# Ledger of designs, part 138: VH-VL binders against Large ribosomal subunit protein uL10m (mRpL10)

Target 1, 224 residues: Large ribosomal subunit protein uL10m (mRpL10), of Drosophila melanogaster (Fruit fly) (q9vpl3)
Amino acid sequence: RGKINIQRPKAPHYERARVVAVTQPKYPELPKAKSCFKTRAERTQQQQENPYNEIIAREVRNWLDHSRLVAFFHLSSITADDIFRVRVQLHKQNLHLKSYGSKIIEQAVKNTRYEAIVPLFHSNHCIVFSPDPEKTAALLRIVRRVPQMVLLGGIVEETMLSRNQLVAYAQMPGLHAVQAQLVQTLSQAPGHLIQQLQAHQNSFVQVLDVHAKNQMNEETPKST
Short names: E, the ipSAE of ESMFold2; O, the ipSAE of OpenDDE; V2, 0.75 times the mean of E and O plus 0.25 times the DockQ between their complexes.

## First folded at step 14 (VH-VL)

Design ha31 (from ha1 with heavy chain I50F; framework fv_anetumab; at its last fold request DockQ between E and O 0.52; V2 from the best seeds 0.75)
Fold by OpenDDE, fold request of step 17:
Structure ha31 (fold): chain C 224 residues (1-224), chain A 119 residues (1-119), chain B 111 residues (1-111)
Amino acid sequence: as target 1 above (224 residues)
Amino acid sequence: QVELVQSGAEVKKPGESLKISCKGSGYSFTDYWIGWVRQAPGKGLEWMGFIYPGDSDTRYSPSFQGQVTISADKSISTAYLQWSSLKASDTAMYYCARSFLYWGDFDYWGQGTLVTVSS
Amino acid sequence: DIALTQPASVSGSPGQSITISCTGTSSDIGGYNYVHWYQQHPGKAPKLMIYDVSNRPSGVSNRFSGSKSGNTASLTISGLQAEDEADYYCSSYTSYSDPFVFGGGTKLTVL
């Protein structure tokens, strides 16, 4: 009985080899988890096509369309507790603090008059909405006490304003006061113009008078 | 000018009820918190609570919760502090004060109301 | 009752600088920059002197300054004057549910 060489088993008979080859379980290649090979682009596209993003984008648009005051803030190392605190206080003034992803904002403002705000949303940000533009001063007063919130700019009465312009706006007297001042200024304008026009004439007359006086003094013979 | 005017001094007996007032003027009463601060004779300041008259949001210090009631009437720009039953230990000066922020500073104060509870 | 800790009394001579400390915890002074200082003269209502650690309200003398380190806030009064003799109280924000806590107060005497 020949020692079965276990190290080099005789190749099975051709027919047996065929049967073994056919009966070898073809283990399905584990589908390469398509999830691992989704390109960043595909993931981004799937996120863009998320119906939820569309809903949120619509919400953002709705806020923009119904707000007379919109302010954009950068958030620097702010805690959830800080945000909550500020949100509560802002709400007391009918100011609504919202935070949205940059992509959502981009989607929301695409092909709208607000598209120019997209560059403001490259980092952690929040938006404050209000139906009342008169609350701008209150908003700024609150935010000044929160160093983690940095004003970037805003929209007041459908006009985009820079940070400095918003600050200036908040310092202005109320609309009625400004109107009153304007009326007063306009009412005084004709008088001022008349004065300016007359000032040159008066100066001319004064110069002439001085000249006339000088001539009279020269004509007065020094009666020795 | 911003002013908080409080009601006059009160002398009461234990068990009596009391309501003192703080009237704000010179600012938008509904846009600021009105807080009440107790100062017992020779003692320090104790925050009791505050109210936001705009929506009547009221918060109390844990030490004063259930002991007093803070309220406001925005129509007359007046905040109130009331006791249902006074104790001798309630003898103190009571100040109302204004704060723009619920975490902020009290920037204007009333003149104080002295409450004396004695048998 | 969680109160901020202040020295009971501080004294100084006219022209000197004095400092009043206010010590809290990581949940109040150490956690927030919302420390305020009040001056109270005898028989008078408190007056805000410093807000948010180091800011002065309008009308408050520049002799008053505030700072904070860790869990301790400090009020410094430079060029001490007789009129500065008063009680001084610190306060701090603590939490949403209990937003205000006062210190025990410090009596400042001008010698």
Scores: ipSAE 0.867, ipTM 0.948, lowest interface PAE 0.6, mean pLDDT 88
Fold by ESMFold2-Fast, scan of step 14:
Structure ha31 (fold): chain C 224 residues (1-224), chain A 119 residues (1-119), chain B 111 residues (1-111)
Amino acid sequence: as target 1 above (224 residues)
Amino acid sequence: QVELVQSGAEVKKPGESLKISCKGSGYSFTDYWIGWVRQAPGKGLEWMGFIYPGDSDTRYSPSFQGQVTISADKSISTAYLQWSSLKASDTAMYYCARSFLYWGDFDYWGQGTLVTVSS
Amino acid sequence: DIALTQPASVSGSPGQSITISCTGTSSDIGGYNYVHWYQQHPGKAPKLMIYDVSNRPSGVSNRFSGSKSGNTASLTISGLQAEDEADYYCSSYTSYSDPFVFGGGTKLTVL
């Protein structure tokens, strides 16, 4: 369908214009922005009903469908300039860093095999996608020197891997060895792996916090 | 096995053009930035710029922008530093070095190319 | 112009410890943990000694250590040996448009 040009309806002869010339119509003032204690809830509901969210959710599903490597990260406070630097470096290795809101992730994976990953996104997060699973080693070499990005786990060739399993995969000459190990480990419900990923995230963040505090104490300026 | 080998010493006159080289071996050349570092006689190290051979993304230090050209030929794992018109002040030792990250360290260095510009 | 400040020279005797400072701003050393140290013997190419403030590459003696406090990074060499006599340079990441800056260098003399 063609787009409606608002200027086109302004024909040379308009009945409305004549009414304005004879009697000044008083148009009701457009309502001011709602001042309401429910504003946050109303915004949340409007976001859920927004057609734009479904378009972005389809984009996320497309990335999942076309990526043989998907890595999940907790993202600590980072400037736009610094995340851009990391994104450019990753892109050189065919690694695509994306950030999506938790609700969009939930919409994207709802009623799919990936629905179990939703709990990973309760905090600030980002995802790295690649069509090439052999880039896992390059990914880990880059992100270990970006302290704001904390690896939670990922998916390689449709196989869910914990942080430690991804690190092991990067060091392995063949995928079959890691797949065999994962199958032996995962003789349990799918939710167990997500729980392990969340536990590793919490443990790692706690270790980083202790390390950061210790570094700050050690780096205290001293005059001799 | 990782090695950066630079071209030999050059003696030039002011106004002449020059292109020196840095050949990488023993690693994936297209996965590392190749930087150029200048050291004037008896002076410290000055970063000039670097290039990512995989896509030819090139960055220059503000003090060297427009004064030199950095390029690379990934088919022969070689990076280049070039002057269109040399000045006496270009007399220096020039090092190439590799870095995995845009914000990273230079872990392997070439042996250096001495460029002398005099009449 | 050199953005990072190092002492021109430091000296020590064999077996002693020395520290070389490298001072920048909140936009470089203070803003990032991307501080690297290089050793250069006369007539030779620089060699990476420390990366990311405190990490040693394989093959570098554990006598070399690095640290950072605020806008100042430090390289400490313990148990000084004659072969440690060299020039030492620090470097830091600064910004996307100008990612690399070196210090002026410090000449270490082992007496």
Scores: ipSAE 0.800, ipTM 0.910, lowest interface PAE 0.7, mean pLDDT 82
Fold by ESMFold2, fold request of step 17:
Structure ha31 (fold): chain C 224 residues (1-224), chain A 119 residues (1-119), chain B 111 residues (1-111)
Amino acid sequence: as target 1 above (224 residues)
Amino acid sequence: QVELVQSGAEVKKPGESLKISCKGSGYSFTDYWIGWVRQAPGKGLEWMGFIYPGDSDTRYSPSFQGQVTISADKSISTAYLQWSSLKASDTAMYYCARSFLYWGDFDYWGQGTLVTVSS
Amino acid sequence: DIALTQPASVSGSPGQSITISCTGTSSDIGGYNYVHWYQQHPGKAPKLMIYDVSNRPSGVSNRFSGSKSGNTASLTISGLQAEDEADYYCSSYTSYSDPFVFGGGTKLTVL
């Protein structure tokens, strides 16, 4: 009865864990198995009372209002090092990886057209924001090689898109490619046709004028 | 149409400085990492480091940190590898190559620059 | 310090299949699917043959395929041809602070 069992392994990982355990401070708490479960529930309740939730929700609202591309992902287990390298790579493409609590998302989209996104945030998740909807292709190219991020859908130009719709959007030519195709078509038009369009189609002049102004703004000319 | 063109072969003496170049064309130069890879005569490939020319983010292999400087001039789509003081052990073929991702593959390679360091 | 282990050489006869192994650890090949394979003929720059374990770039023969099991990645060349005689290198992502490592290389000889 007083025989000591000595068959326990002497692995370094086991010895390190034992030393760490005895040096940790002991808290006056309920049984640890139940306290861990209650601690998670208590954190959820405390998050509802956090006075900074509105500040963070305002940040999310601002991102949603100023991002022409928003993409939602399920996030599988990932190390802090791995999510950091992904965040850095995305940021180089003007893609901003964020994660927020579900309560904060609910506050941010309350009384907006985006309330339908709330169920996406019941599981572990992340969001990518960008002012540049043409970066959708770059986003998908990056994330395709990040198996921990699973695309759920997105918002492009204030329109909610399913996963498949967002993928299809990414395959479309960019705004500059569409503008180039239009210019090529008009440049191939006969000169007589152009004169008739100028005489009868003021809308073409308006479209070309808007296009020229947008090109000047996007090019950021040195003289402007 | 993607092309990486490296500067020509170099013959140097120990203690001299050297800067070799890699010019990218046919793609968005600022959207890709440019890596440098060493291959000593008869030996394998060794990764030296990366630069992201778009923001000059530069990373070195621990084996080469402090031994070389990697830089880029995005206005001329060119990356550089330089030594302040060459050693005979720096005799090798040096390749540049591009990668879209920090964790990705090298899909296009330069032709290589042979550096010979001898008395 | 940590290198991916490849056999120094492998040989095969024309028409046969050959497999080149690349063994790492749970922190590189075992932990990620970011293993890539490169072919290098004498005097030439390396050429990407396989990326992310099994993906073949455009222009690479379908005789080249890749796989992974545990900490070991494999490059398989089927229908071996004389032109396949070259050095083959694997590479893998490892960590953010030291993101990249090559294997030591394998010389493939076509008998």
Scores: ipSAE 0.786, ipTM 0.900, lowest interface PAE 0.8, mean pLDDT 80
ESMFold2, look of step 15: ipSAE 0.693; ipTM 0.864
ESMFold2 (binder alone), look of step 15: mean pLDDT 91; pTM 0.932
OpenDDE, look of step 15: ipSAE 0.808; ipTM 0.913
ESMFold2, look of step 16: ipSAE 0.676; ipTM 0.857
ESMFold2 (binder alone), look of step 16: mean pLDDT 91; pTM 0.932
OpenDDE, look of step 16: ipSAE 0.819; ipTM 0.916
ESMFold2, fold request of step 17: ipSAE 0.778, 0.774; ipTM 0.897, 0.894
ESMFold2 (binder alone), fold request of step 17: mean pLDDT 91, 91, 91; pTM 0.932, 0.928, 0.927
OpenDDE, fold request of step 17: ipSAE 0.849, 0.857; ipTM 0.938, 0.943

Design ha61 (from ha1 with heavy chain F100W; framework fv_anetumab; at its last look DockQ between E and O 0.01; V2 from the best seeds 0.00; counts 0 for: pae E 13.3 > 2, placed apart)
Fold by OpenDDE, look of step 15:
Structure ha61 (fold): chain C 224 residues (1-224), chain A 119 residues (1-119), chain B 111 residues (1-111)
Amino acid sequence: as target 1 above (224 residues)
Amino acid sequence: QVELVQSGAEVKKPGESLKISCKGSGYSFTDYWIGWVRQAPGKGLEWMGIIYPGDSDTRYSPSFQGQVTISADKSISTAYLQWSSLKASDTAMYYCARSWLYWGDFDYWGQGTLVTVSS
Amino acid sequence: DIALTQPASVSGSPGQSITISCTGTSSDIGGYNYVHWYQQHPGKAPKLMIYDVSNRPSGVSNRFSGSKSGNTASLTISGLQAEDEADYYCSSYTSYSDPFVFGGGTKLTVL
């Protein structure tokens, strides 16, 4: 009785091998845990025409219509926790961080003045909305310290701005400050004008007085 | 100029309550976080908690959760740290500090308040 | 308690360059670029010297520099001066729930 070599079992008879091969439970390959981090882009591709998309699109439109500041960012390798952290901080400054699928954005801005923003949404992105354009500086200050957020551009007061233009805008003194300065400058102008006008009048009066005095002196007869 | 001014040194007994203050000036008080940091004698810095005076959002270190209360009065640009019942182990220097960001740096510090708890 | 690890003490002579290390984990120093350094003289409040790994606040000497590699941040002080004798603390962001952690501190002695 030949020693069953446990280390190299003889290949089963062809028929048995077939049966074993057929009866081997095909365990479905555990779906490779695709890292739950489907890029938002991948999630967006799966967004079938869901009636909910219209609702979300309306929301996006609403945000666009009521925001005086809109900034577009590319997101690079940011975790949900990090996004949340940044969102909270932005919210403290009345800045609202939102993220939407590209299809939703397309639907939202179709046949609107915002249609030009569609090309910005080809990658992972987020949008910051604010009703206050003066918060641009605050926004940039915050996101400067968030490397995962890359500024692409924005809309301020219905004007599309490049990244550089937004940065420049943020460096400008606030409209109110400029207005205040203008008012101050304008308020000083009348005073200066009055002073100048008065100076001329005073000078003229002085000249007339001198002339009058000289005439009086000429008319005084030398009483011999 | 940005300044944080804290209340004066305190000498207390165990079981007593205490509230110390930190007044900010020279900046928008509601736009910055105020953190509290403890430093026991001869020891290092310990973060206790942080508050955003603009909306009173308050966060505590797990080690100090329930042990202290952090509050702020934005009308007078003042943050507070308070104990309901002091322990001898609460003897330390307490600093308030300002941070723009929740995860940010403390760029300005108060001068510190020494709290001594002794029987 | 999550603490950042610093050497207890470092010493150097005037004019030398010294480095203080701060070692954390992948969840703090390794995970974020939000490492800050503070200088504290005896009996004084801490002073921010470096923020976000390598940035100097206004008024801080260019002798102070910061860097990070992996889970370790470093503060370098060049041209060591007597006035640099102090305690140095690193800090890092860790998580939303517990945003701040300090190192144990390093006493710098200028010989």
Scores: ipSAE 0.795, ipTM 0.909, lowest interface PAE 0.7, mean pLDDT 87
Fold by ESMFold2, look of step 15:
Structure ha61 (fold): chain C 224 residues (1-224), chain A 119 residues (1-119), chain B 111 residues (1-111)
Amino acid sequence: as target 1 above (224 residues)
Amino acid sequence: QVELVQSGAEVKKPGESLKISCKGSGYSFTDYWIGWVRQAPGKGLEWMGIIYPGDSDTRYSPSFQGQVTISADKSISTAYLQWSSLKASDTAMYYCARSWLYWGDFDYWGQGTLVTVSS
Amino acid sequence: DIALTQPASVSGSPGQSITISCTGTSSDIGGYNYVHWYQQHPGKAPKLMIYDVSNRPSGVSNRFSGSKSGNTASLTISGLQAEDEADYYCSSYTSYSDPFVFGGGTKLTVL
């Protein structure tokens, strides 16, 4: 088996049970015929018509609607055990580490102002959700010591922020009304944020593709 | 100013119980791990276990699993290390120390609690 | 527990540079950059000197530096001073079930 928790913590296992129940449809039992092989065309059609995509897309919409902080990361090579310890640490700060396929993200943000984030999910990625935007500093303090997670940008109080804007937000002295005003002011800058995020992501992915040789992350979503 | 203040030195006999304390101040106690580190006389540092007081998530070194109990009372910002039955080999200095990350450094340490167990 | 190997003692004269080694395995020092160094004067609690291989906390002299090559981490003290005489311990992250391992310690004597 080899994927169960190494430690037996006192905390309830409710989070793991809930995550498993919600995410189980991603990987249905694909082979129903004697042959366990499917053509590329059959896989493409199955992916497009997977009935669980709408259930999972509703989950993503729910996270987006109830999260005042959303942060997007590129995820380089990391073992399932190592990403699990990071997820546990983040959860202690009410920060929820999730991964979803790009098609599910596209479905979830369809006809919203967030539709432009979809290209960020073509590479290996993860998302952190939280109802607590004041936890941005804690998030960055954890992740700066996790080299495999590279911040791309985020959403604070329904406003999209670049990487640098999110870092600046996290450093502000702590009045949420003041921080919300600064976020709104920064987001009114001339619109190149999504193009800049896409360009930086493409450049970063190109460098990482040269270094990425063995992908062994079972909790890392596959975008293709 | 971050401070970890431990309970005073203890002199005990084998078979007695003991609970020593570590009180944190000057920071958000529930946001940091508290680890316990043992140092036998003339010996090096040994990690015993760690607790996250915010949710009582507790992990033990395999060498100490079942031999001690680590707990915390977040209402008074205090972590505890407890033995149900002391042995002479438990004679050591015991430190508490703080870490931001489960995999991180211990950035602040208590002054230590000397536990002496002798017949 | 997996023990990290340090020399039992090292010595140096004032003004010299000395290096303390800390050798582990590919499962700890070789696999992660979570190597930390602690200084302990007699009768005192340990003090963090270096974290994550090479980073100095605020208030630690720039005479202290850290590095790593393969399965071996190193603490270097330049411009050795009398107050540097202490025990030095390395530590590393190892695994989720047993996340901390210490070295056996090195006694630094300033001649």
Scores: ipSAE 0.720, ipTM 0.883, lowest interface PAE 1.2, mean pLDDT 81
Fold by ESMFold2-Fast, scan of step 14:
Structure ha61 (fold): chain C 224 residues (1-224), chain A 119 residues (1-119), chain B 111 residues (1-111)
Amino acid sequence: as target 1 above (224 residues)
Amino acid sequence: QVELVQSGAEVKKPGESLKISCKGSGYSFTDYWIGWVRQAPGKGLEWMGIIYPGDSDTRYSPSFQGQVTISADKSISTAYLQWSSLKASDTAMYYCARSWLYWGDFDYWGQGTLVTVSS
Amino acid sequence: DIALTQPASVSGSPGQSITISCTGTSSDIGGYNYVHWYQQHPGKAPKLMIYDVSNRPSGVSNRFSGSKSGNTASLTISGLQAEDEADYYCSSYTSYSDPFVFGGGTKLTVL
């Protein structure tokens, strides 16, 4: 793994001037280890203090805070032409495909309700944002035909959803469809309740028969 | 249900202008691409261009760029194919077809509009 | 000009199986799984039979199947019926600037 630089093997004139300057006796002679070595902590701190990273992290927080739909994808190798067509197609459905570095995402979501998403971004990734959660079905209908994008999960209306939960949500395309599905679910549940009520009705008739053989009292309560 | 209905057959002379139509119904017209496909007599299919009616984003085949104009009126769910000056070589059947994806299949087709250009 | 290569004609007998090939390059059929097949009867509009190499739309007989190997896609029709006699066209995605290319078409004759 040792390499020889064969692109420009001759030292430029600048290198000669640098060597001469370094050999000059100067009073502030710093140890080599201190002048060019930085600890891992110092390098990490300098990266975190980059003002451009904070600006981009703020952009990510703004997208997260103002999007009612956020979907996370693993992104396999894809050409610039191919990702561009996908981005254009998604944009037509008010779906906004964004890619950010993992450190920027960690910085954006640290100390927020979204901190749990950080492990999703260890590998190559992208995120789709939308202000319209009803576009989840359109999103998945587009992405199922883009093999380089693999759904990992998402956030809908501030709720963290797994891949399977997000797929299930996509099958409920709007308020009217959600209401219809709720009605279907409720219409199935009453079957058991009706059977239980009929069983209780039979028991109640027997209780009434016993009570009817005893005296009844008809005192009216005081009105308030 | 989903249907694409095209305008009737046209007989024109070289140099005349023409605009043919394709009306979509039974689906969200602004959410699908409309492509135009040409078929010369006894020949195969050749795509001409495609439009997204929701924002009028239009792309043309290199062979048809500058030869025709594709447009759409989303208020009446209708796409159009237009020539400023017809040539005899424009004699063909013209189909419109719907696609969910820019790179996708055409799942529903219009019945076709026959355009005959002769002197 | 000439886009995807298909045989001009193929023939078979009722009950036989036939295969129609569609050959392109590594930048279309070889580079993507966006290969579609259309059936066209004389005087009628094309009908989608297969999309994305091997998927059948609802209402299309399971006698129709699609596959791909390298730069060649294939449409196979099993249990041939007289109604299958038609022209068959393949198509593929190529690039954002020129998204659709069609094959020259294959005339299927059922005797």
Scores: ipSAE 0.820, ipTM 0.920, lowest interface PAE 0.7, mean pLDDT 82
ESMFold2 (binder alone), look of step 15: mean pLDDT 92; pTM 0.936
ESMFold2, look of step 16: ipSAE 0.007; ipTM 0.437
ESMFold2 (binder alone), look of step 16: mean pLDDT 92; pTM 0.935
OpenDDE, look of step 16: ipSAE 0.650; ipTM 0.833

